# Designs tried in a protein design chat: VHH binders against Glyceraldehyde dehydrogenase medium chain (cutB). Part 6

Target 1, 281 residues: Glyceraldehyde dehydrogenase medium chain (cutB), of Sulfolobus acidocaldarius (q4j6m6)
Amino acid sequence: MYPPEFSYVRAESLQEALKFLEGNDNTRPLAGGQSLIPMLKLRVLSPDYILDINRLNELNYVKTSLNGVSIGALTRYHDILSNDIVKSKVPLMHHATRTIGDMQVRNMGTIGGAISNADPASDMPVVLTALNATIILSSASGSRSVKALDFFKGPFTTDTNKGELVTQIEVPVLDGYKTVYKKVVRRAGDYALASVALAIKLKGNEIEDIKLAYGGVHDKPFRAMEVEKNVIGKKLNDDLVKDIASKVSSQINPPSDHRGSSWYRREVVKVLTMKAFKEVA

## First folded at step 23 (VHH)

Design u1 (from t5 with K54R)
Fold by ESMFold2, look of step 23:
Structure u1 (fold): chain B 281 residues (1-281), chain A 120 residues (1-120)
Amino acid sequence: as target 1 above (281 residues)
Amino acid sequence: QVQLVESGGGVVQPGRSLRLSCAASGFTFSDYYMGWYRQAPGKQRELVAWIYPRGGSTYYADSVKGRFTISRDNSKNTMYLQMNSLKPEDTAVYYCARGDFSLPDWFDYWGQGTQVTVSS
C-alpha cells in the first residue's frame, strides 16, 4: 500500500484552525491519536490537508451547563469514562464509553472526532442520537447548533459545512431514567455488528418516556421514534418487548458485509432489544 | 464468487456526458452498498461516489459533486454513474466496487475497470 499523499498542518489555536479550514478546501481535521486504521481510511478519502487540532486544549472539558452537560469536542474517551459528571448525569454515555475498544483506543479517541467521523459502527453517534444532543459547529464567521437527529446524514457524512468544526456537545440530563447500551461484536475488539441505546422512565411498570436508538443497522444512527410514541403509557412486559423488537427489525436498513449479512443483523437487533429491556425491567 | 463488470467508458470531448454501468453477480446485490473509484495515471485511486442499499444515502467526492450522479437498479443488479460536464481531470480508469465500510479500503471486491478519456 502506498501512504496517503497529504500535507500535515498543526493548529495552535481554535482561531487558527478555523481560518485554515475557511481558506483551504479538502482539509480533514485530525482529533485524537494517530493509528493505522484512521490513516487507511484517509487514503480512501484522499484529503489535501490533515489539520491536527490536538493542541486546542480549550476544547477539552466536561462541565455542567444550564440544561445539561457541556463536553468539549477534544475530550478523550478515557476522560469521559472516568468523569464524575458523566457518570452521575449522563450514565448512557458512560455505559457506551466502556464498550469502546481497548484502553489504547479510549486514550486516543475523542468525542468530537468520533461524531465528526460518523462511522456507522461507532458508539457515540448512537448515544447522542438517543439523547438528541446539541452539536455546536464553529467556523471563522461564527457558530451554529445542530441536533443529533439532524447532524448525522449517512456513512461518514454529517451536516458539517465547509470551514466548520465540531467544538462542543451539549447533552441533556435525563433524571429518573434507567439506561443501557449494548452491542454485538463478532470478536473482542471488533466494531459493532449492531448496537442499541435505551433510556426509559417508568411509572410503576408503565412506560412514561422512552428513547431508543440503534447503530450499525442503518446508514446513520436510527432513532425508533414511531415505536417510542406508540408505547408511551403501555405496561412493560415480555409481549410488548417482542413487539418492539419485531417493529424495529422491520424498520432498519442493515447492509451485508464480511462481518454479517443484512438478515443476521435484523436477528441481532431483535435479541439486543430484548436484552436491553430485560436489564431495565 | 463475486463478479463486477464495468462498461460505458470511452473518449469524449470536455463538456460532454458519459454513463457508466456496473453489472453485478454472485451476491445479493440489493443488500450491499456499491461505489465507484477512479485512478488517473500516476495518481492514487480516488473514491468517486457510493450508494447505500435499498434507498439509503449517497456520497460524492467534492471534485464530482453536482456533475456526477450514482444510481442503482436492484431489479437488474446494476449500478450506474452518470457523468455530466466532463473535464480533462476526470480522465481515469473507473472501477466498480462492492462496499464494506468495516474494511480499511471500504470495499472488498473490484471490477477490472473501464477507461474514460476526456480530451479535445
Scores: ipSAE 0.642, ipTM 0.844, lowest interface PAE 1.3, mean pLDDT 87
Fold by ESMFold2, last read:
Structure u1 (fold): chain B 281 residues (1-281), chain A 120 residues (1-120)
Amino acid sequence: as target 1 above (281 residues)
Amino acid sequence: QVQLVESGGGVVQPGRSLRLSCAASGFTFSDYYMGWYRQAPGKQRELVAWIYPRGGSTYYADSVKGRFTISRDNSKNTMYLQMNSLKPEDTAVYYCARGDFSLPDWFDYWGQGTQVTVSS
């Protein structure tokens, strides 16, 4: 494939960025080393412009909010991992961030870039899907919100309209939940072969509520909604976990690629599911 | 040995339709993303569409969205591209490809291509 030819432009403010996106078709934002769209997609789609938004410090924050925790789209993984608000209030995100790549990836990657890229094997989309977080999309004409369950549309594909930029992520605080994030990689530093995000609220041994999402094993983060509903009110035990693992494995649609075969991913999902539930039991 | 064989190309007038086929062998077809690229004279290859395994999502380039439909028949190990309302800009060699999104170009094997020419 030939390298793409594009013009590089840097925005100094959010208003400049949104105005540029409104006025210039075929423009792709760049945030850190992990674009708000995938760099591989840039080679395939050949944008006319790359819009560097790295100077938009107004999008770099973590704060508490009425609905939970608000995180600016340009907040780096490194800053998320070291943030006391995330660590205490959104442990699922903290643990998942710890599993992301090596130190250089964490220093360069942003939460907004990760979810805009929407790689099916990416960790943050799985976390946000489990939490059904709210994604704020801004444009020159206004802002709108989209739930994570509606935001990820397929491999490298999101509910982002022309001229829109992810500017904020709002994550709920799940009081009384135990949370787990686990993944399998072919080798250290690789994207996940498969991953699981679990948030569960137990009353004694009884499942009061559960949020269960998987990455790398569907065209987008897979939320196991039918399984979740079917286990509410049941006692958590090894037999139930085996049933959950089996049902999820039958409901996912994993691809084959050089990371792993479809068959292998189904087996890995069973193991990951059992390990995730063992950690919260 | 992975084998991808395109067929169904030809010369057609603007506004008409063609259906391309890609016969696949040497791998478990139903487990892979499959896609179509095209290359016009003097241009680099351009992604046209891809389709996820077993009835998942599809993707279309903006230039073909609404006019082209990608599909697959896993029982015949065959992928299709239905190309409606063809324009002169669609003139290209069309390649079928096996997907692997972990690769830079998102595909690891390519067919030999089939020529589509849209002109009066």
Scores: ipSAE 0.636, ipTM 0.847, lowest interface PAE 1.2, mean pLDDT 87

Design u5 (from t5 with D31E)
Fold by ESMFold2, look of step 24:
Structure u5 (fold): chain B 281 residues (1-281), chain A 120 residues (1-120)
Amino acid sequence: as target 1 above (281 residues)
Amino acid sequence: QVQLVESGGGVVQPGRSLRLSCAASGFTFSEYYMGWYRQAPGKQRELVAWIYPKGGSTYYADSVKGRFTISRDNSKNTMYLQMNSLKPEDTAVYYCARGDFSLPDWFDYWGQGTQVTVSS
């Protein structure tokens, strides 16, 4: 007989979870129905403990805040999709959540689990990157905030320190912006081959501000900041959109795999970019 | 035809270093995640490290962080694993693998392997 791969522990409160993480090195939190099996099987993760936090009902909420919308980390996709505050104040998130899997996936997945897993093809990390949302990390000794642009570090990698849990996401309300989320999947219900999140503010046809992010086509959600900067003040027209699509396509670094080739993903990004801008102008 | 050929294995004492190479052919190397896996006798294969296409992010299994460095040279279609501070538990056949995160084991092809033995 050899020792178990890990011990399973369930927390009944946030205080209990944070104290456990502080006192027990090498612990991996489990939120929602997220599967850790591939990473454990491949020994990328070798935790002594899996800490189940699914009973922390105090982390399940959607509330307005002074600067936007506060969402608890254990809020399920289903609850985000049906939430009137999200629909009215964060339509980009609502649109993206509608594209997530079938009902069973939406009932099991949580926003905190999705962003903590940080799969490059996942939808919610792309939305949060486009909005540069604030992510609250809590530990037994306090909390800190990290912007989405600094939080996602690479495939399956985040700016989470030992002893920390993602407990809340704060999303800005971008008054006067039009928003679009689109993605292409290989098969219905799969994660994206490529996705685009666009938030744009226009004065007439002139671009006043723009937030443009992509998923499934880089090692982490890709925010097209060079392109965004270069188009501020320009008139939005078909030629500019073609230039944007071409520049983004040259700046992404998509893999080839079973879902699609690198070449196909670059073409999909061009098409998604064109469709996203057509919808807003 | 996809081919992955490992080299650089051998027998070394604990604390020493080895550098593995993987020569790839039959596909556009620069477009794929690439990884090193290992399998000790009687054990399941495990991921050692992987590297993003055309540079970028790398990942390491917890057991090798700080000791092993994965790299690639896309102009030579070659991936490398620098293994420092080797331990007896690193003894295994090391496989170069073409990555595919859409598959359960995160790869679709691997080579014949190269033996690394760390013995005192």
Scores: ipSAE 0.554, ipTM 0.803, lowest interface PAE 1.7, mean pLDDT 87
Fold by ESMFold2, fold request of step 25:
Structure u5 (fold): chain B 281 residues (1-281), chain A 120 residues (1-120)
Amino acid sequence: as target 1 above (281 residues)
Amino acid sequence: QVQLVESGGGVVQPGRSLRLSCAASGFTFSEYYMGWYRQAPGKQRELVAWIYPKGGSTYYADSVKGRFTISRDNSKNTMYLQMNSLKPEDTAVYYCARGDFSLPDWFDYWGQGTQVTVSS
């Protein structure tokens, strides 16, 4: 392996970081600890600059808003897991965060870093896709918002333009929904072979609304939109769940790799789907 | 068992085009990410482009975006790199690679490479 060839720069404020990004192409922001970006991946990506934004405490927060919860991009997984607003208002995110790595990973990883990295097997992108969260991108020239369904463009690929930095995530509070997050790993601590995020609102036993997303089984977090639409108004029962599992399995595009074959991932998705619906029944 | 065989390299003048091919065997080609990497003498290898298993999402390094196009034909177990508007800095050995983004280098196998030289 060859040594990486980049310059390391640390920003002391958001404005400083955004000005640097405006003026310097091929810059990769560093959010969280070094364990999130292995040195070998830096050699493959070959940035000219690493811009360390870890001192931007103004991006570390969780607060309520009129219709949801706003989370600063540098909020660490540990802080998300222990946050009472997230636990009570966004239980899907809380439960998914509990499944992330060991405590050192949770102490070092940030929500903004995770979604900017956009690993197809990562947990937080799946959660945000299920919720269709709003992602705030800031630059020296201003800010724009992008929905999670439009933000993730493929493996390690996002809707981020030159000079932009993810600064905030806004998640809806889904009153009356039951939620579950489940994943399968080959070994403890590995990235998921497959994962599912489910949010469902029932009126009696009828499906009033449903949000169903999968990780590790498509080029980006997969939202089962066609399945969701077709089950609104139907009674939730074992036969319907089997149909949902079968349809989702036919619609995903899982790869083969060291974690598992494409075929195995399709079977895991069927099982995960049935387990997720059993938990919300 | 895994074999990746690159072809289509050569010597060309700046501004011209080349098309690289990668013939794959020994695995279920349609189920794997595939990519092109390049290495100039004395430099570290760098990612050029990759393509999702069933011809979906693609990625391009900034240095080649708009000039290079990656594609695949799963019926022929072949990946391609169309290289337009070639520049001297594109001179390198180009490697076909089978992708696995969970690995440190984002691939587990690469071929022997094909030389591309851009000079006047």
Scores: ipSAE 0.563, ipTM 0.814, lowest interface PAE 1.8, mean pLDDT 86
Fold by OpenDDE, fold request of step 25:
Structure u5 (fold): chain B 281 residues (1-281), chain A 120 residues (1-120)
Amino acid sequence: as target 1 above (281 residues)
Amino acid sequence: QVQLVESGGGVVQPGRSLRLSCAASGFTFSEYYMGWYRQAPGKQRELVAWIYPKGGSTYYADSVKGRFTISRDNSKNTMYLQMNSLKPEDTAVYYCARGDFSLPDWFDYWGQGTQVTVSS
């Protein structure tokens, strides 16, 4: 299939981009194109305008903040991967990014583009969901913040209004946590059949705090909130981990496709969960 | 084998409503993305709406948001498209499709289609 007809517009600044979005409702931002271009080819999207925002260097950054780490929406995966702040302060993101696509994808793909696309099998949404990240959306009239849990609404659907652009992601630093990101793919560089993001804080062998999220197995990143609450204060052991795996597997709604059945994905989630906990034990 | 059979198409005046149905068989319906796409004469195929297997998550093309509603009854292996406030530009053959996002085209099976004509 071929993309629909559209007009191409390039913005040189955030202000220019937001002004354009304000006056043109049927516009899709282009930030790397790794997510958008396939959607256009499939005619999932039929915008009147493609707004190229790749020149917005003001949205390309990683910096420490009072709340943790701030990342500009136009920051590419390859930069995230090599960034020392991310490595040291957000190791979960660092490890996840290592698994994203191939070199071409990491060179072109942006964090803002990825989360705006909200593919249920995408890695970064799972990471941000696990970390309780905050997404900053900007428009010509101002900006607002949305928590990751509220930002992702469903497959390819986000809490983004017309005229808005994801401009920044705020990620908390989890001191004292051990983190693991694992995923299963059919082929290297593919979207995950299933993924798990785990952040856990232990006091001795007891769980003090835990964040557990899954990708590729639900209509959006699945945060195992009920399980998280139930395991606080419990001793981490094999029986508990098996119970966690079983409960999560029963709570998710994975789809079937050419790469795997719903049943298979449930089984994979159990295995991934056990492996993830093994690494932090 | 996988089968998808559309029904409910017809000729209506602008502003009227139609409800399309898609009867599915030959696979575990409740585990698959389902969707509608349409193709007008001389135009390329375009996505109309998607629906997740369970939970009710839906996706709509901007051109039909607020007017069309996609739904499914997994107990009946049936998907629906409620089309309200129809416009002449909605005229097309509407196809029921099984979704598979792991494939380049995101579809692996589709029906024969049902004609929808909106004209005064």
Scores: ipSAE 0.873, ipTM 0.937, lowest interface PAE 0.4, mean pLDDT 94
Fold by ESMFold2, fold request of step 25:
Structure u5 (fold): chain B 281 residues (1-281), chain A 120 residues (1-120)
Amino acid sequence: as target 1 above (281 residues)
Amino acid sequence: QVQLVESGGGVVQPGRSLRLSCAASGFTFSEYYMGWYRQAPGKQRELVAWIYPKGGSTYYADSVKGRFTISRDNSKNTMYLQMNSLKPEDTAVYYCARGDFSLPDWFDYWGQGTQVTVSS
C-alpha cells in the first residue's frame, strides 16, 4: 500500500510538548491510550506529526477549588465517571459521561482530547457549553483561559492557537440546580441525532435560572441563550415547555446526513426538550 | 442520482490563483456539509477544506490555511474553492465531496475530480 505520511513523537514533559507544538505545524496531540484515530480519519486530517502526551501524568486529576471543580485534561472518562467529587458536585457531567460508549471507550478517552477534537456528535462539549466551563490553554509562553461559549468554533474547530494545548477544565458547581442530560440515537450504538443538557433552578414552579444547550443540531454546541433569557421569572408548565421546544427547534441549524434529515432533527429536538423538562418538573 | 461535478482546474505558475467550482444536484444541497479533498500523484486523498450547511463555519487543513477559501452559493447549488498563492505542493486532483462527519472518512459522495498543476 501507500507509505505512512506522519511522524510519531513522544513528549516527556509539558514544556517539551508545548515547545514541540510551537515549532511544528500540523501536529495532532495524542491523549489517551495507544490507539490512533482510525487510519481513514488520519488520511482526512493528514497530520505531519502525532505528539504523544500520555506521560504528562500531572494533567490527570480531579480536585475541588473555591470556585468549582478543576479537571486535568488527561483525566480519563472512566475516572470522571467513578469520581465522587464529579458525582456529587457536577452531576450533569457525571450523567453525560455515563452515556459515553462502553468501558473500553471510557478507559481510553480523555476530557481534554474530546473537547480539543470537538466532534459535533460528542457529549462533553455540550455539557461544558451548558455550564460555560473555563478551558485553560497552555503554551510555551504562558496560559490563558477561554469560556466554553467562545472555545468551540465549529465542527472539529476550536479557539486553540498554534502552540497551545488544553491542560485544565474548570467547572462551576451549580448549587440548587436540577440537571439532566438526554441523547437520542436512531439505533443502538449510533452516535446521537441530538442531545440536550439542562440545568435549571426553580423557586417553587418559577424559573430562577436556566442553562440549556444542545448537541448534534448546530455547527457547534448550541446554547439557547435567548430562550433562557425570555423564560426567567415564568412559571414552569407544559405550555411553556412546548413553547421552549418550538423556539429552540426554529433557532437550530441541523445538517442532513445518513442518520436523519434536518427536518427530522428539528422534531427530535422538540421531543428531547419536552422529555428533559419533564424530568426536572 | 447524487451528482457532483468539479470544474476550474488547470495549469498555473507558482504564486498565482485558481478558483474551483462544484455543481451539485440530486439532493438538498443547503442541508449538507460540503468539502474539498485532493490527491497528489502517488499519495492518498486528503482533506483540504469543508463548509457547514447554509454557509456556517469552515475548516481548513494547516497546509492551505490562509491561502484557500471555501464558500458556497446555496441558490445555485454550487461550492467554490478559491486557491491563492499556489505552491507546487498543491498539485493534485481536487474532488468535491458531500459530507457526513459520522462516517469513517467524513464524506459519502464525491465527484470525478479536476486536475490542478502548479509548475514553473
Scores: ipSAE 0.525, ipTM 0.808, lowest interface PAE 1.9, mean pLDDT 85

